# VH-VL binders against DNA polymerase sliding clamp 1 (pcn1), part 31

Target 1, 249 residues: DNA polymerase sliding clamp 1 (pcn1), of Pyrobaculum aerophilum (q8zty0)
Amino acid sequence: MAKQVLTYIDAKEFAYIIDSISVLVEEANFLIRNDGLYLRALDVSRTAMVDLAIPKESFEEFPEVEELRFGLNFKELKKLLRRVKKGDKISMEFEEGRVRIKLIGKSVRSIVVPSIEVVGEELPTPKVVYTAMVKAASDVLATAVKDADAVADEVKFEASEEALIISASSDKGEVEVKLDKNSELVYEFDVKEPASARFSLEYLVDITSKTSKISDIVTIELATAKPIYLSFDIPAGGKISYFIAPRVE
Short names: E, the ipSAE of ESMFold2; O, the ipSAE of OpenDDE; V2, 0.75 times the mean of E and O plus 0.25 times the DockQ between their complexes.

## First folded at step 19 (VH-VL; framework fv_sonavibart)

Design w1 (from v4 with light chain S91T; at its last read DockQ between E and O 0.93; V2 from the best seeds 0.89)
Fold by ESMFold2, last read:
Structure w1 (fold): chain C 249 residues (1-249), chain A 131 residues (1-131), chain B 103 residues (1-103)
Amino acid sequence: as target 1 above (249 residues)
Amino acid sequence: QVQLQQSGPGLVKPSQTLSLTCAISGDSVSSNSAAWNWIRQSPSRGLEWLGRTYYRSKWYNEYAESVKSRITINPDTSKNQFSLQLNSVTPEDTAVYYCARDEGSPESIEEYFGPDAFDIWGQGTMVTVSS
Amino acid sequence: DIQMTQSPSSLSASVGDRVTITCRASQSISRYLHWYQQKPGKAPKLLIYYASSLQSGVPSRFSGSGSGTDFTLTISSLQPEDFATYYCQQTYTFGQGTKVEIK
């Protein structure tokens, strides 16, 4: 049989991608299709969803398959990925019931992990008509969310025609971060209709912190009392994105 | 105990507007976990979802593509009701019309895949479009 | 644009029989499929939600299974009140129905 191998040139970037996914889930299915690598998963409480798409053009080597599905435990994978060095490539070879993962640099370091059965079928895409979109520096969002977390368990996002306001308030204090549409840190601003929603900070601090290591830019999409959509372009191609459900009064 | 009670005329002339009302008892039309749907049933099309209205800090409407240009669904908070208006009807709009509730958790991503299960239904109204 | 196909379109059965009805989606819908019972002149009644969860007040002889594209409603021992038409549904779309009649 022909080898079923994928190779990603930037192993460190791949490690950041895995680290970002693992904020929500301990294990998940990857799907390899003829045009790319995909992952979609809900956290255990079903309040957040992560979505990964990396086109085949982003890989040095990509399998010729109609569809290949494999599940991985991220704790084991992250243990290997801590060993990645600058300039390493990462390769995955798919075998019967297991995956051979190689870090390819000065020497080749490898581990074999089981391909596990992760319960669940392919999830639908949330159906939200977003009315506000802001592209901004990702570290500004990460800082705003971290500041909110120091004060409260929830954060409010408000988009108006002039600005995006990120705020939190409790007995411990108040935080407000204003991203004016004319700020140098705002790259695109498209508000067709004002939008306001509140979100749990449970995952947001880690999501924004880890994804800011992948991309300098976040796209934020909002609609009143609907899930927030956060997306981050991957430098080598593709996108990692998140839906987070709103909080109710 | 939640109940839906429908009202409206059963005969409508072609090119006119079909109008129905659904009264809600035991729940609120502005419930933050419910959505209020119209569904019709005919021999030619079977069960067909038409649209819904719901309140999540603001009013939302979602309509089936097949009727989007002709349909309006309106809440009435003072009477705790919601209505169906279907303009420019033809004999193809002859059906039994049902109102129905779907309910889920807005704090779950699953709520945003589309309507959930329809757990409460009105009694149905047969509407005939005939000259 | 997801199509839902039920099988069979109709069946005849006797009281006490085990009855199985299938619903197939044109693409994966995960577990997000629901089953309804409809008697003549009445509105549909929810039986099963999320493929396998029984709605409150529904007898335990009804069960649902499946995920992805293939789903099954089972009536373990058919009762006289179970002669009806059964529909599956996901989000916006209903199956065409399965009529269960007295043999």
Scores: ipSAE 0.840, ipTM 0.899, lowest interface PAE 0.6, mean pLDDT 92
Fold by OpenDDE, fold request of step 21:
Structure w1 (fold): chain C 249 residues (1-249), chain A 131 residues (1-131), chain B 103 residues (1-103)
Amino acid sequence: as target 1 above (249 residues)
Amino acid sequence: QVQLQQSGPGLVKPSQTLSLTCAISGDSVSSNSAAWNWIRQSPSRGLEWLGRTYYRSKWYNEYAESVKSRITINPDTSKNQFSLQLNSVTPEDTAVYYCARDEGSPESIEEYFGPDAFDIWGQGTMVTVSS
Amino acid sequence: DIQMTQSPSSLSASVGDRVTITCRASQSISRYLHWYQQKPGKAPKLLIYYASSLQSGVPSRFSGSGSGTDFTLTISSLQPEDFATYYCQQTYTFGQGTKVEIK
């Protein structure tokens, strides 16, 4: 295998991306195609999926390959990424069976990790027809989910023509956050049909808190008793998104 | 123990509506862990998934693009059955039609990849479209 | 859309033979591939689900393997009742079938 290089300019942003992905999985396969970097993975319980797509144009250097698959252990990678500083770049050099990851700043730090192949092939895309879409400030969602987590193990999303309601209840208390369609924190609001679904808070707290560091905006798509779809646009380009399966009533 | 029993006419004239019914025993049409499908088979088109209906807090229907504009699948909870209606039929719709069940877990992302394995099938109904 | 292609379209074999049928997907479908057996005048019968899991009641001489784009159904020792047409399925799409005939 010829040496190829992948360089992402904002290492801090990349660190947040890795942090967000690692909420669901400890390791995963990346796929480099001629048009971008991709990742899709399910958590162990198969209840949540993360999808990453970063276009080639978002990178300063990009491998010239038709397809290159490599797996990374995020625990090891995050050890390096903890040292990231503002202004640093991150570079991956692909060799036969190994990946050299460099953090490039005032100094250059590097680690060499094996190019592992994580069990699992490319997963299908969930096919869900959504009836509600809300684009809002990501911190609002993160806060709502955090509040819900304080009182319950599950959270309910209810979308109507007027608002999106995020609520949770238990013996510990009740939480309700209402996002009105006319709120300044709501940028787009489209509800074709009312939607209601419940979700485990197991991953949502970390997903929303970590991704809010990547993007100030979140797109929420809902359908009754269907997986919630959360998408976050990456400032440098691309998107990180999640499917969370609903809880059965 | 789960069985599907099909019924309906085997001859339909062009431009008319094909109508079939599939009666369920041993399971519920409203099961939140099952979906109820229609599949047809012909020499020219092979096995072709047409659509399905299933209940997840509400009723959902999914249809193949090839027949989406002409197909309706309706559940009947009172009779524990579901039906197929295919409008404006042509000779190309001549086939053996099957109802079938696929099981799934709504709390798993994998359910939403599409129909799963079809573990229970009806006996099939040969439908001929002819004038 | 994903296309499923089976190989061969037909084959002749004798009782006791080892038979292998291949199903190829136009793109990776992980392990979401199922196998069916169909006899004349009967509905398809599920044999293998998720590439390698044997359906309840199916003889152990049937097995499935593969992931990604290439999958294989194997009959270790063909029995008289195994002469039939076999289909692979990925969600909405079926293969064109493989007819196993008596030699």
Scores: ipSAE 0.911, ipTM 0.942, lowest interface PAE 0.4, mean pLDDT 95
ESMFold2, look of step 19: ipSAE 0.807; ipTM 0.876
ESMFold2 (binder alone), look of step 19: mean pLDDT 89; pTM 0.925
OpenDDE, look of step 19: ipSAE 0.880; ipTM 0.927
ESMFold2, look of step 20: ipSAE 0.793; ipTM 0.870
ESMFold2 (binder alone), look of step 20: mean pLDDT 89; pTM 0.926
OpenDDE, look of step 20: ipSAE 0.769; ipTM 0.891
ESMFold2, fold request of step 21: ipSAE 0.831, 0.836, 0.826; ipTM 0.893, 0.894, 0.889
ESMFold2 (binder alone), fold request of step 21: mean pLDDT 88, 89, 89; pTM 0.922, 0.923, 0.925
OpenDDE, fold request of step 21: ipSAE 0.909, 0.910; ipTM 0.938, 0.941
ESMFold2, last read: ipSAE 0.835, 0.824; ipTM 0.896, 0.887
ESMFold2 (binder alone), last read: mean pLDDT 89, 88, 89; pTM 0.925, 0.923, 0.923
OpenDDE, last read: ipSAE 0.908, 0.911, 0.910; ipTM 0.939, 0.941, 0.941

Design w2 (from w1 with light chain Q27E; at its last look DockQ between E and O 0.87; V2 from the best seeds 0.84)
Fold by OpenDDE, look of step 19:
Structure w2 (fold): chain C 249 residues (1-249), chain A 131 residues (1-131), chain B 103 residues (1-103)
Amino acid sequence: as target 1 above (249 residues)
Amino acid sequence: QVQLQQSGPGLVKPSQTLSLTCAISGDSVSSNSAAWNWIRQSPSRGLEWLGRTYYRSKWYNEYAESVKSRITINPDTSKNQFSLQLNSVTPEDTAVYYCARDEGSPESIEEYFGPDAFDIWGQGTMVTVSS
Amino acid sequence: DIQMTQSPSSLSASVGDRVTITCRASESISRYLHWYQQKPGKAPKLLIYYASSLQSGVPSRFSGSGSGTDFTLTISSLQPEDFATYYCQQTYTFGQGTKVEIK
């Protein structure tokens, strides 16, 4: 098989992408198609799903393939990515059974990792009809979720025509963050029908904190007692998104 | 033991409304871990999922695109049953109709990929559309 | 829409035979495939769920395997009561069925 090269210009951003994905999984399969790089994975408990889509235009170099699948262990990859500096780019060279990853900056650092065969499942898209959509500053969501985590194990999202309320309560205390539709921190607000759902904070804190480093904006889609959908646009192009299953009362 | 018992007429005239009922025993129509489906079977179209109703803090309905404009599935909590209404029937709607349950965990993402395995079925009702 | 194709459409076998039925999806569906048995005049009966899990009460001679696009239902030793039509299912879609007849 011919050598293929993938080069992402902003290695720091890529590192954050990997951090965000690794909240749910330790390893996963990437899929290179003719139009972009893709990843979809469920956590071990099957309660959350991450979806990554980066168009080929976001890359300086992109393989000319119909399809190329490769699996990576993120723990090993992150060892290299910890050394990323601003201005660095990251390149992946695909060989049979292994991937050479290069961090390119003032110097070039490279590692070779096995292309692991993660029991790769092409997962379907969850079928959810959402009734509420809120686009807001991502750090607001991250902070609200963090505050909720301080008092409870679960967080409640409630969307009305007027606002999105993020709340949590326990014996330790209560937290409520209200995002008014007219707030400067809310960029889009569309509630066709009120929606309410509860979610575990197990992944949500890390998801929101890490993805906020990538994107300043988050799109929240909600439906009553349905998975919450969080999507983050990557500045260089692409999108990271999450489905988190609801908690049942 | 969960059981589904179907009832309704087996003969419907063209342009009329097909109506069937499925009574549930051993489970609740408002169970938060089950969905209640209608499926039909014919020689020409095979097994065909028509739609389902389920309760998750509120009632949800999902319908197959092929019948979406004509179908209504309604739960009845007082009788612990759910019904099928199919309007404007034609001979193409002649089939054996089944109610069925799919069970899953709403706290799992996999539950939202679509209907799971149908583990409980009604006895089936042959419905003939004829003048 | 995902298309499900079973093969063969029908087969003849004898008691004691090993029977294998195949189901193919038009695209990868991971392990989200279920198998049913249907006898004349009866509703389908769930045999296997999620490609390889045996439904409670189903004899161990039934087994399922596969992932992605190709799946198989196997009856290790066909019994008289196993003559029926078998269907695969992925979420909203069913296969066209495989009729297992007496040879």
Scores: ipSAE 0.860, ipTM 0.920, lowest interface PAE 0.5, mean pLDDT 95
Fold by ESMFold2, look of step 19:
Structure w2 (fold): chain C 249 residues (1-249), chain A 131 residues (1-131), chain B 103 residues (1-103)
Amino acid sequence: as target 1 above (249 residues)
Amino acid sequence: QVQLQQSGPGLVKPSQTLSLTCAISGDSVSSNSAAWNWIRQSPSRGLEWLGRTYYRSKWYNEYAESVKSRITINPDTSKNQFSLQLNSVTPEDTAVYYCARDEGSPESIEEYFGPDAFDIWGQGTMVTVSS
Amino acid sequence: DIQMTQSPSSLSASVGDRVTITCRASESISRYLHWYQQKPGKAPKLLIYYASSLQSGVPSRFSGSGSGTDFTLTISSLQPEDFATYYCQQTYTFGQGTKVEIK
């Protein structure tokens, strides 16, 4: 049997990636193809979808396979990953019905977890024609979403030709954050048509907080009453992204 | 109980516009969970989705690439109907035309994969394009 | 985009037979595959949605299975009224149909 091993040089970065995925799901399938590592999953309420793609070139070791699928429960994996130290590598060895996961630094720490069967085959991509795109500092979005959460359960995103407005309102108060087109913290701004939608804050606070540790830049895409698309480039390569369904007006 | 009733002429001359109407009872054309489709069927092309209109805080239209330059689908909220206009028809547009509803959940990601199942269909209208 | 291929194009079966029709997608479509029955001169009728969920009012002898790229419609005991053409569909695309003739 050929050894099937995946090694990622930056275990800390991988831990941030797993932490951000686990906002939506407790378990999910990873898919290894000859060109990269993939994951796509819906949360239990089917309100949000996470999409991960990491090219083969981002790994120190990568299996020689046409396709390998394995499901993991993130509870045990996250416990191991909390112990990651600067400079650690992470390795995953795929065996019959189990995965051996190692943190490789000055010493090697490992666990063996079962490969579980997670229901839900490869999901399609949402079909949305976005009319507004803003690329901005990710911590600005995280702060805006956290401010909105302080006053409400929902947040409104409004894109105009001049700015992106992130706002929330309730009996407790009102919050408005304006990302002006010309702000130093806005790196790209392309609004072909104004867009407005409202979203639950259920996942947004944790998504934006955790992903800002992966990337300093977020790409935000909007269309009126359509899912918001948030994407984050991974410094070592790859991308993690989210669709969050709108609230009905 | 939702029903779709089609109307429109069954004979259209080449180069003219095919125009059909679908009347909705038991639901609203502006339903925030439904989309209103036109589908045609011919021996040469089988079942072919043409396009849909739907309301999600604004009106949206989606059209098949094969007819995108010639098709218009319009809602009429006052009559609770939606229409098909297909311009510049040729004999290859001869088919049975159906209107159909797909319904989903706009607060679910699954809604945005494309049309859901077509659960309600009109009776069909045979349209012949000939001189 | 995604191509849907049904097999067989037609088949003949006797009343009481178990009938199986397959639909293959050119790419994974998860569970988002639907089945329709169409009789001559009538509109298609939804039988199965999301690969395996039975539409209300459809007899329990109809069932669907599969996910990803390979899907199956099964009629457990063919009845005379099941003579029809059956179509699979995902989003914008229909299969070419399978005609079931009772003999």
Scores: ipSAE 0.798, ipTM 0.875, lowest interface PAE 0.6, mean pLDDT 91
ESMFold2 (binder alone), look of step 19: mean pLDDT 89; pTM 0.925

Design w3 (from v4 with light chain S91E; at its last look DockQ between E and O 0.93; V2 from the best seeds 0.82)
Fold by OpenDDE, look of step 19:
Structure w3 (fold): chain C 249 residues (1-249), chain A 131 residues (1-131), chain B 103 residues (1-103)
Amino acid sequence: as target 1 above (249 residues)
Amino acid sequence: QVQLQQSGPGLVKPSQTLSLTCAISGDSVSSNSAAWNWIRQSPSRGLEWLGRTYYRSKWYNEYAESVKSRITINPDTSKNQFSLQLNSVTPEDTAVYYCARDEGSPESIEEYFGPDAFDIWGQGTMVTVSS
Amino acid sequence: DIQMTQSPSSLSASVGDRVTITCRASQSISRYLHWYQQKPGKAPKLLIYYASSLQSGVPSRFSGSGSGTDFTLTISSLQPEDFATYYCQQEYTFGQGTKVEIK
């Protein structure tokens, strides 16, 4: 078999990607196609989905394969990634039943992990027609969600022609963050129809906090009582995105 | 026990509108955990999903591309029923039409992959398009 | 669009026989496949949901298996009331059906 090597130039960025994915799952299957690296997984409760797509152009080395599937345990991978330094590269060498992961910097560290077959399903894309789209600074979303988490276990998103309102309320207090369409922190704003939905903060706090370290911009897509779609562009190329199912009133 | 009872004419002339109604008992047309579908069956086209309506804080409708331009599904909360209108019918629209329920959990991502299993069906209505 | 293909289109069997019907998807659909039974002049009846879950009230002689692209419906011991047409379904798409006839 020809040597199959995957090399991502920015190991720190990759570490953040893994950290973001790990919010929903402890392990998952990656799929290498001829055009990129992909991952899609549901959390155990099946209330949230993460989707990763990194084009082959984002990699220094990319396997010449039609399709290669491999599963990783993120807990084990993170042990290595904790030692990542600025400027490091990460490389994965695929062997039968094993993956050699190398952290390449001033020194080269490597671990060999089993290529696990995660009992995973090939998941379809949720079919949602969104009526509101907002591109904004990712840290604004993260902060708003964090504030909401301080007072409640759920957060409400409301999109109108004028603004996106993120709010939460409980016996502990109330939080409201208003993103006006003309705000400097809002880069795009398109609301075809007003939209409102509530979401659990269980994953949303970590999702937004972790992904904000990867991308400064978040795309929020909303429809009434539908899953929220959060998309983060990866600087080196690619996209990490989430679907979070709504809470039922 | 949830039941669906269909009603409507079994004969429609070409270019006219096919109209059927499905009455719901034992459940609500505005249930947040159900969707209400129309499916037809013919020897030539087999079982074919046409569309559905469901309530999730607001009403949503989804239609099959093949009939999207001609179909309307309307809920009636006052009568706890939903209807099918198919405009400009042709002989190709001759089929047995069924209303059906699919259940799901709106708090699950899987709910949004598409219609789930159809667990409750109406008795069916044979509709013939003929001059 | 996903295509669903059942096999065989029809089969003849006797009471007590083990019957297996297959459904193949043009692409992986995980476990999101359902099985129905339809008798002449009647609406389809849900038998199996999500590939292997038995619908309430359905006899245990019915079972479903499979994942990805290949799925099977099995009747362990065919009964007189089991002569019917069976359909698989994935989201918006139905298979063409398999007619189980008496031998």
Scores: ipSAE 0.817, ipTM 0.897, lowest interface PAE 0.5, mean pLDDT 94
Fold by ESMFold2, look of step 19:
Structure w3 (fold): chain C 249 residues (1-249), chain A 131 residues (1-131), chain B 103 residues (1-103)
Amino acid sequence: as target 1 above (249 residues)
Amino acid sequence: QVQLQQSGPGLVKPSQTLSLTCAISGDSVSSNSAAWNWIRQSPSRGLEWLGRTYYRSKWYNEYAESVKSRITINPDTSKNQFSLQLNSVTPEDTAVYYCARDEGSPESIEEYFGPDAFDIWGQGTMVTVSS
Amino acid sequence: DIQMTQSPSSLSASVGDRVTITCRASQSISRYLHWYQQKPGKAPKLLIYYASSLQSGVPSRFSGSGSGTDFTLTISSLQPEDFATYYCQQEYTFGQGTKVEIK
């Protein structure tokens, strides 16, 4: 097998991307195609999905392949990535059964990890016709979700023509955060039809907390009783996004 | 036991509307985990999904691209049934028509990849489109 | 869009035979594949869902296997009531069917 290499110019950005994916999964398959790097995975309970796409133009070096699949355990990768310094590049060299990962800066630091076999079906895109879209400050969403978590196990998102309301209620209390469409923290607001759904807070706190390190802006899409779609632009021209299934009433 | 009972005429003239009804017993048309489908079968095209209706805090309809301009599926909660209307029929619409339930898990992402398996079927209605 | 191809289109078998029927998807679908049995004049009946899970009330002589693009339905010891046409299904698409006939 020919040695194949990809190199991402900003290792620190890559580290944040890995942190964000690892909210849902401990390990996953990466897929290298002729046009980019992809990852799609479900958490173990199959209630949340993460989707990553980074175009090949975002890499300094990119393998010339029809398709290359490799699985990684994020625990070991994250240990290496905690040692990333400003200006480091990250390189991955693929060989049979192993991946050599290098942090390339003033010195080269490396680890060799096995390419693991992750049981993962190729997953289609959820088929949802969204009726409401809101772009807002990502830290406002993270704060709203964290406040909801202090009170309940579930959070409700309600989009109307005038506002997005994020609320939670239990015997411990109640929380409501209102993002008015004219708020300076709301950058786009497009509600074709009101939408309402409830979601588990199990992953939302960590998703919103970690992704706010990647992007200041979250795109939120809703439809009544359908999965919420959260999207974050990756600095290298890519995108990380999440679907979270609704709770039944 | 969940059962689906179909009714409607078996002969329809070209350009007219095919109309069928599926009555549900042992379950509710407004079940928050079920969806209610129409599927047809002909020798030339085999089994072909046409569309479904389901309730998830509101009513949803999904239709196959091949018939989307001609099809309507309506629930009737008071009679616990759902209907098929297919307008402007031609002899190519001659088939056995089935209603069917798919029952899924709306708290799973997999629910939203498409329907799960069709676990309950009506008895079928042969519909002939002929002058 | 995924296309489903069943093989064979028909087969003849005797009571007691082991029968296998295959379904090939045009691209990987993992375990999102279902199997149905249909007898003449009757509606299809669900046998297997998610490639290998046996539907309630279906005899254990029926089994399913496979992942990715290649799936099989196996009847370990064919019974008189098993002469029928068998269909695979993924999402909204059905295979063309496999007729199992008496030899």
Scores: ipSAE 0.764, ipTM 0.847, lowest interface PAE 0.7, mean pLDDT 90
ESMFold2 (binder alone), look of step 19: mean pLDDT 88; pTM 0.920

